# VH-VL binders against Putative inactive neutral ceramidase B (ASAH2B): the designs that were tried, part 4

Target 1, 165 residues: Putative inactive neutral ceramidase B (ASAH2B), of Homo sapiens (Human) (p0c7u1)
Amino acid sequence: MRQHRQFMDRTHYLLTFSSSETLLRLLLRIVDRAPKGRTFGDVLQPAKPEYRVGEVAEVIFVGANPKNSVQNQTHQTFLTVEKYEATSTSWQIVCNDASWETRFYWHKGLLGLSNATVEWHIPDTAQPGIYRIRYFGHNRKQDILKPAVILSFEGTSPAFEVVTI

## First folded at step 22 (VH-VL)

Design j3
Fold by OpenDDE, fold request of step 24:
Order: structure tokens, then sequence, then C-alpha cells
Structure j3 (fold): chain C 165 residues (1-165), chain A 118 residues (1-118), chain B 111 residues (1-111)
């Protein structure tokens, strides 16, 4: 009894995913983009002009993938909260991304667009004064037939006032 | 043809919740943002927020953060807007509108009238 | 938020006349040569319809009698010769900053 081994021709259905669409999707997914006329770090939503202690200050920036910052550690933090000191005419860092009072959210948009949201939960112990929020990131730039380049950027909110009750 | 079809008119009591639906067709649902905009009778337009249907991430106007929830069902290409703790001032026509990211709205749904009356 | 002020509130004109509508922003909505201003038309009982995007670009299917101009804080929608179907409310809208905001509208009515 000759067992006819039916060679099941595993027709490898090469799902020819149109290489161009997949490549385009891959390229579009890999490259960070800013909206037209904007650059990374631009403010999309400024903080309110004034906050009371206990409130939450929020700023939204044109963002880039936070994973890019792992490859290039130009910045040690994704964000800072800074207070203006009139005596020294300088900005002093009061919080960073390791602070309990701050939160960083990254929203992955479509076509390489993204937003970074920084929240500062203003503690009751915060000193009255002028503050600002800064965002530090890295964007991935991919030119045709060139290796991807990671570029650093920074954003700065308009200043806002914190007042005590 | 790209089309957005919304659910029918709603009448609610103060304190209740309403959920409006917006069914999308004629395009890839997850490739565009879905926005919600409302218009009180005889008044202007007010942007409520948007959702990225691919990720489910939402952005809301601060005014609505505590009362509005925007969701999607990818399987049916439908977006939802739920507004809780309804007040008389929430009486309005609610529109869904498609956009590329934050850009212009096109097209719009036909609108859903929500009436809040004691 | 950016406040958009439209003027006049009401514009009474006859068919065939030129309509000029103004929209002023509380701050500039221009970046790197781009103006983040749109115009919409709304007829009674209908949703808004996109007319102009990015201050001066006609949306698909919009008649050439409509045009947008302006930059920074001051924008204008012009209807060169009013048709009967053009009597409606017109809204400007900015998308430069969150939250997205609309003007109060200009009603173009028949004289």
Amino acid sequence: as target 1 above (165 residues)
Amino acid sequence: QVQLVQSGAEVKKPGASVKVSCKASGYTFTSYYMNWVRQAPGQGLEWIGWINPESGFTRLDQKFKDRVTITVDKSTSTAYMELSSLRSEDTAVYYCARSEYYEWFDPWGQGTLVTVSS
Amino acid sequence: EIVLTQSPATLSLSPGERATLSCRASQSVRHSGYNYMNWFQQKPGQPPKLLIHDASNLATGVPSRFSGSGSGTDFTLTISSLEPEDFAVYFCQQYDYLPLTFGGGTKVEIK
C-alpha cells in the first residue's frame, strides 16, 4: 500500500503587502513631525496667567517620542518648573520630572505628530511668585537614504503667577 | 462618500447623563481624529474635545474635563460623547466632526439636539 | 484662550452685492508664514460647512466667489457677489492654540 505522501504545496501566500504602504507606514511611524509652521517644543496650550496654591498648572507642547531621549541623554529631565528670582534676575529650578509634584504625559498622535503635557501640582508650600514650565525632548529626523538623526529641543511656557490664598 | 451619522435627539433631566453617538463611514476611522463641538440655541460654536480613535487618547477643553467622556468603538467605527451632571446650559446641538489632528473640521455630523429641562 | 471677535454681527445686503466679514483674534495665530484660521458657513438647521482653511485656501467644492485673506490677528472673508444661497451665518475658527475657539459669527441676511 504505497502511501501517496500528498506533498501539500504550502503555497506561501506571500501577502505582498504593498511594500510601499508598509514602508511609508513604517517611515511615518518612525519619524517625529511637528504641525505645519510649528517646531518641537512650541506651546500649544499655555498655562493660565495665574494659579493659586493647591491648583494644577498645565502646559501642552508640541512633542516627540520620549524614547528618543534614551538614545541621546543631552537632557537629564523631561521637564522643569522654574521660579524667577528678582534678586539674581535668573530662573531657579524648583521641580523636575522626578518630583512628586509634576506629571509628564506623552500623547502619540497620527502621522508622527505628538503632544507633551506637563502638569505641576502646585503644593500648598509653594512660594508666591513668577513661574514657568519647560519641556526637554528629542525628535527623530529621518532623511531619505540617510541614517536617522536624533535632535534635541526645548520648550518654554509663558510665565505665570502663583499666589497664596 | 465620507459621512458622519449621529444619534437622535435627547431629552434629559438636570443631573442626568447623555451619551451621543457618531457613526463614521467612507474613510479609515482610525486615521482621523473625531471632534465634538456644541452649539447652544442661537449661540456660537464651542469645542468640547477630540479623540484619537487609534489610541483612544482624548483631549478636552478644561471646562469639560470633569463631565465629558469621549470614547470609540473601532469595530463599528463609532465615536461617543458622554456628558454627565447635565445642566440647563448644556442644552445644545452637539456635533461630531472629523479632523486631521488639530486642523479644520470636515465633514460634520448632522447634529444631535440635547435638551435639558426640568 | 484666544478670543475671536467677528464684525459686524449682522450684515444686510442684496443679491449681487459684495460682502466683507471681519474676524479679529486676541493674539496672533500666525507661525512661520502659516495662519491657523478657518471659515465656516452655517445655514439654519444644518451643521457648519468648511469654506476656507489656513486663512486663504478654498475648501473643496466651494465657489470661487468666496475668498479669505489676512494674517496674524486680522482676517477677512469676502463674497464677491452674493447668491441667494449665501445668506447664512459665518464663523471664523482658530486652531493655533488649545482650546480651539470660534468667533461669535456674522449673520449675512437679505436686505
Scores: ipSAE 0.861, ipTM 0.933, lowest interface PAE 0.5, mean pLDDT 93
Fold by ESMFold2, fold request of step 24:
Structure j3 (fold): chain C 165 residues (1-165), chain A 118 residues (1-118), chain B 111 residues (1-111)
Amino acid sequence: as target 1 above (165 residues)
Amino acid sequence: QVQLVQSGAEVKKPGASVKVSCKASGYTFTSYYMNWVRQAPGQGLEWIGWINPESGFTRLDQKFKDRVTITVDKSTSTAYMELSSLRSEDTAVYYCARSEYYEWFDPWGQGTLVTVSS
Amino acid sequence: EIVLTQSPATLSLSPGERATLSCRASQSVRHSGYNYMNWFQQKPGQPPKLLIHDASNLATGVPSRFSGSGSGTDFTLTISSLEPEDFAVYFCQQYDYLPLTFGGGTKVEIK
């Protein structure tokens, strides 16, 4: 099919046009994009199913420029690590992006694509149990001839287990 | 035409390192990701990782993160993959392959055979 | 990581026969109507060549005797009438989650 080359080649994926190609590239510099079939916050790499205390859990998400979140007054954290509590049937936050044991990295990709990496350096004192990692961000969306908007999004990893040994 | 040309075959001893090159032509080098994939003789394919040539950021399969370094030289449109602490199980053909993101690989380089023997 | 299991390991068929190759993923590789599954052909001494992307889309220049089908966890590559040049190993590959993974391959023998 013709579409595979147009989907995969950067120029054909973004639709070939004549004298406006420079303008399109400039617009792509200032917006956030998600890969085809994905949205911001989608998981690109889940954590392993199981970790021992002292190991590092890593999750990678479809990301967006963190400056969009810094400008937003309702933004509180880029990440949470949450533990499932069966007694309350709920997830409890155990740490966030201000915690010593977490790391948040944003890696700018090509033409508005990017990813966010969340690491949890599991402390030796962590309670055994079922955990997940969440990512909170904001993307800049700009359709042709419309004002840019800043939209919130979140991503949630599949659950994983932490054990002491 | 889009082309990826890799460096020649290497013979190494266990414990050594190898650095494979992949020279790109026929497209804007910094507009696509470069991947490395290996194939042991008679075996399947194993993704090693990729590099964003514009920023130099790399993503590696966890199995390789302490032994593989992927780099680029933008001025020569060349990607490099260095594998250290070689073992006999690292004997394989190593391919570079272009992608727009993590999607599918098109084109592939011709492959570089790395043989690790004592 | 997503494990791809291909079957059979080897297909021994004659020219003109239909070949059916299976790939099963350990979890779904479908999001928003896209199946993040590709197929590659590899002939001896050559690098892999993209055959089918996104489960069912033929890559440029691939003969129409090749087709892909399936969704979610179960995918099939079909060669409707084998030609002598179709002797090769065929790999499926997922790109839904990192690390990117390949199936173990199906060798199609024509002799």
Scores: ipSAE 0.190, ipTM 0.695, lowest interface PAE 5.4, mean pLDDT 85
Fold by OpenDDE, look of step 22:
Structure j3 (fold): chain C 165 residues (1-165), chain A 118 residues (1-118), chain B 111 residues (1-111)
Amino acid sequence: as target 1 above (165 residues)
Amino acid sequence: QVQLVQSGAEVKKPGASVKVSCKASGYTFTSYYMNWVRQAPGQGLEWIGWINPESGFTRLDQKFKDRVTITVDKSTSTAYMELSSLRSEDTAVYYCARSEYYEWFDPWGQGTLVTVSS
Amino acid sequence: EIVLTQSPATLSLSPGERATLSCRASQSVRHSGYNYMNWFQQKPGQPPKLLIHDASNLATGVPSRFSGSGSGTDFTLTISSLEPEDFAVYFCQQYDYLPLTFGGGTKVEIK
């Protein structure tokens, strides 16, 4: 697996005699959850409509545990920065999670909820145009009396413009 | 009974810092997010950010990223909001509010008035 | 950010009358049938109090004379018959997108 500039918020569980909830969390493997009405990969915070070169674009997604992607590598990267090319009417990858310009942060929330934050430090050499940020992950699903299943998902930000100074 | 009790009113000079506390009781402190919201006199409500007390991870409005620090002390079930480089426009009542994730706020602290004046 | 516009800014009514408050979002806050809109009541010198969550669900302990409706971008808080204690400021709040945002508020005052 590629070494990523990944920052994970790790939760430490302390066994306390007074916390039944903590004990339950230790006993039950918490599966990934999305907020009600949402799915994994949904955008919680879009990028700004416009950035200048030298600025930092940020998108927050509904996330899942990155460890799920280790066993089931449908995707080779956790993120892409893509530029729209009018001539081909397609999106071209300009950065991924191995790029110097990108950062990936995973925050472990409560009760299986989590967020994925993608930053793109827009280089001064970036070409003006229309860009988007994508997130690739895997969520752990477990039904009662069934083995856990790892499912892949994708998230895509709304497009944003990069302009020169 | 679930309750949030905040520290007392503060008067500060421009450029100074203020740290407001919010003590939680009546529930598992690390099972809920703690939010901070402010309200300037006669104005609406402005969300500042939240903290996951279990992990210490914070999410702030971009407007406050350079001046606000939210922390917790799990041993005392207390959340803190520190605002630096105070300006006159920072004069407001600051509230802490509990949320499951960031869905809705219930309950709220009683509020802490922070006055910034020369 | 999502901008919430509340109207009217001030609503002057008498006890017993029906109050209708509007909140309009700059973009939809609806996903898969869920509306990420809350309503709060605030009295002078007090913190806001949750009234409605998810556009139409009454919060615990809130009187049944309060109700929420709407979907997508347009939401309404209704007080079927105003009680003296209902004269206050009401705020809508969305939690669909970060940052979380509030409306400017509607003041319900006694006529």
Scores: ipSAE 0.719, ipTM 0.873, lowest interface PAE 0.7, mean pLDDT 92
Fold by OpenDDE, fold request of step 24:
Structure j3 (fold): chain C 165 residues (1-165), chain A 118 residues (1-118), chain B 111 residues (1-111)
Amino acid sequence: as target 1 above (165 residues)
Amino acid sequence: QVQLVQSGAEVKKPGASVKVSCKASGYTFTSYYMNWVRQAPGQGLEWIGWINPESGFTRLDQKFKDRVTITVDKSTSTAYMELSSLRSEDTAVYYCARSEYYEWFDPWGQGTLVTVSS
Amino acid sequence: EIVLTQSPATLSLSPGERATLSCRASQSVRHSGYNYMNWFQQKPGQPPKLLIHDASNLATGVPSRFSGSGSGTDFTLTISSLEPEDFAVYFCQQYDYLPLTFGGGTKVEIK
């Protein structure tokens, strides 16, 4: 299967030495950070409770730099769209980040903060039911005088319903 | 001191576009997010979106995704909010506001009144 | 989105009296011990001004007669003794979830 294109904010900040604040930032290693009280994978914007086929479901997560996942060479995808099956009382993967119906966007925020946006372009052929979106990533942790550690995390959206027109 | 100074009042016809500016001073422009919030006459506050001035990335309320564009000019420390396909219900005072990430807004610009009338 | 309901819509009081303003969220805005609720004051013809952040932290330069309390879904802004300059509109605002949302406001007016 063809790997779907992922979009990342690759804008680099050009540091200047004219500001003490900028200099301090240069001296400090930027690591992935979550907002206070949050952790990586937390949902910042849930999907709407209901979508019609042909619409776009969107979830925003507390993110971390996608390069951490690439470097870790895990077999895990960045995202899944899952459908609930009542008969088996389990969630079944219907799409992942290689699917043409999904989009993954990473926004690099300030001071190590970032967001991950997952879009699911719900196909007209999608079956009605209960769905959820999951996000899988890795964050870089740096302790003083210790080597950086890459930690895995996951996020799961609240469930939402897909209905036919 | 930290200040946000916005452009002057605008009067537009339905279907037109408006672009409001917000000039920042007294702090490192690229170290804070710039938010846009509007307030219809006698009504509450409505968050429109924010921009990361460092990267230019914008996050909008879905309500505005098709009509609002937020941009920045780093060389002048100025943020812009453009609203297209104006409607009468877009009549409001539009504010820019600084935030660390999206925690709280401080300070605010003085506001820009946009009036949409036929 | 999270809906914030403020009550009362209007509060008529005299200088020196205690003001109690309520803000109720449609769902909890508490996460891992933090309450993501802010309070703003707005006077006529002026932009909002930050009063309280994180439910109970007084913003810089704000008089001590202002205080915030509450957790989860129910929050309160208290003005212990109203000064003439405190007659204004007050808004609560949550930043736990996107989109960011504000309450409808409470107008504190002179009786």
Scores: ipSAE 0.859, ipTM 0.930, lowest interface PAE 0.5, mean pLDDT 92

Design j3
Fold by ESMFold2, fold request of step 24:
Structure j3 (fold): chain C 165 residues (1-165), chain A 118 residues (1-118), chain B 111 residues (1-111)
Amino acid sequence: as target 1 above (165 residues)
Amino acid sequence: QVQLVQSGAEVKKPGASVKVSCKASGYTFTSYYMNWVRQAPGQGLEWIGWINPESGFTRLDQKFKDRVTITVDKSTSTAYMELSSLRSEDTAVYYCARSEYYEWFDPWGQGTLVTVSS
Amino acid sequence: EIVLTQSPATLSLSPGERATLSCRASQSVRHSGYNYMNWFQQKPGQPPKLLIHDASNLATGVPSRFSGSGSGTDFTLTISSLEPEDFAVYFCQQYDYLPLTFGGGTKVEIK
């Protein structure tokens, strides 16, 4: 039961799915999802606690399709690297996604899941100190029979140290 | 029903490489992540990394970054892990294990014993 | 990386007794209201088998004598009345952050 049984099996398969189930599965392929218990921008892999200049700091976030950011473009960057300034008790941006020392990678996952990897290739001229990496994105949300919406989100890594030794 | 079947045991010399296979059946191969985990004799479990079979993207524990390559062949529903520059401490049972994203591992393959000795 | 410390290393008990196994994480594995902690059972010569996921949820087919509890950094696996098939090694495993890590294990053995 070669070709004939296979054709009948496919016909039966199609008849066992309702139109609402088919629509839901289609939506799961074209929208963004976050894993259970997480939200977009949550950290999946923090940077190591300490790096030397010349090393690569890497953070992984729950991501969303970067096309959503261009659809709602407000000239917002995808990432920043920030240094803590103890004298002002504030975080200062030292570079962003336009900088030659950063990399942004989006990795499409399964059924609307994805992640964003941010790398900071720490320049030899980087000042020693406490740093963090932030990620800025937009996710596409579409409930059954509702218009799609684009929502902004951000993620912030735990702080890490850069040393020159 | 869901099944992961791994290649057979291997004996290698220090400095060699080993490539372990894991053939999946009973589910849509590209809908789940494939992980590799090892267990040295009498020791605990150590996560090596995973691959997204749809895209081919991998994540590795940093200690394996320069020695491990994880790949898939979608046409045969098979994942591979290659470990190079083998040392005696790499003697272990190597498991493949399926997961949804980074969650729990279910099922596991039967394990592949890799012995590194001169 | 998150270090998981299991205690005791060995628990020597008789069938019918209650077993209590502890797992302590070096930092909270609670994120966005969920506990990213699993438990596995491993018998000699076999791969690990999922027992409890997300701190307290029994995997399919796991007997009700098993239960998981705890949150944040402190987690417990309880076996209310040991059966002969329960003498094994038990591992906790976190999946809040990469790399994924396992505890060192607790061996439950016959006294």
Scores: ipSAE 0.052, ipTM 0.651, lowest interface PAE 7.1, mean pLDDT 84
Fold by ESMFold2, fold request of step 24:
Structure j3 (fold): chain C 165 residues (1-165), chain A 118 residues (1-118), chain B 111 residues (1-111)
Amino acid sequence: as target 1 above (165 residues)
Amino acid sequence: QVQLVQSGAEVKKPGASVKVSCKASGYTFTSYYMNWVRQAPGQGLEWIGWINPESGFTRLDQKFKDRVTITVDKSTSTAYMELSSLRSEDTAVYYCARSEYYEWFDPWGQGTLVTVSS
Amino acid sequence: EIVLTQSPATLSLSPGERATLSCRASQSVRHSGYNYMNWFQQKPGQPPKLLIHDASNLATGVPSRFSGSGSGTDFTLTISSLEPEDFAVYFCQQYDYLPLTFGGGTKVEIK
């Protein structure tokens, strides 16, 4: 299992506190937050309804710090690309974050907000059909004076079609 | 009081570039997103993109991705939007606007008229 | 991309009359009990000003004659009794999915 194939962290390790607003911003950067009315894994930008082979499918999710998945000692991936198989009436994994044709980017936002971008560089060999992109993560929840809790979550894009023409 | 003050009007020829500034005051600049929105004369509003002022990360509407660069200068609490390869259809008032994520815009700058004519 | 269609394009009314402005989204912008729809007012020569956020919440300093309602795909801005300063163009704006999009506007003309 290979997790967080590409990871970016723009935070500084040693912060000098100069005011209460600086301390508040530090505390809020330690936790994961979702925007109001949304939960971790919710889709912020769906894929287009249709792609041709060779194009790049992109989905953006409400994200959380990828470090939480590594610290949790889980063997889950960060993403899957899945194809619907009508014969088995099920979704089958075509590739994941360990695959050469996928990219995972985490973009740390303000005050504990973040997003995860998943790209699938659709190979010329991709079968026509109905696909979806899924994102798997863990968020850190911290209540005052309590130990942090790591919670799993997942997000699933609306389905989209891949065609050869 | 929260204020966004933009640079003055500009007249440009097709093919040129323009860089509009937006100076923020009255709040913690790096705690809010800065958006750019434009309005052609007599037309509606069009979102261009936003920047996270702390990290410098930007998100743009795909139609602008190859022509727009959004940046910030944290030391002056100023955001910039540069639009290149100007065309006549880029004639518009360009606004900066503050948001918490990309939720709603409050306040807006006064606007900067960019006129593209030969 | 979510398309917002506003109607009517123009409302011609007298002071004291009730104005009703419609905004229709090409798909629902409601999730988890929240409607991701805002309304802005723009007076001639001025930047837009936030009036209503999240379909029905008045922004700070907005007079109580303004109200917002609706859910999902259909949203309404109401001005209960028009005042002369309410002559303006009104825009709806969704923030459910990127890119953020605006309606084409409804111009409210005071006769």
Scores: ipSAE 0.164, ipTM 0.690, lowest interface PAE 5.6, mean pLDDT 84

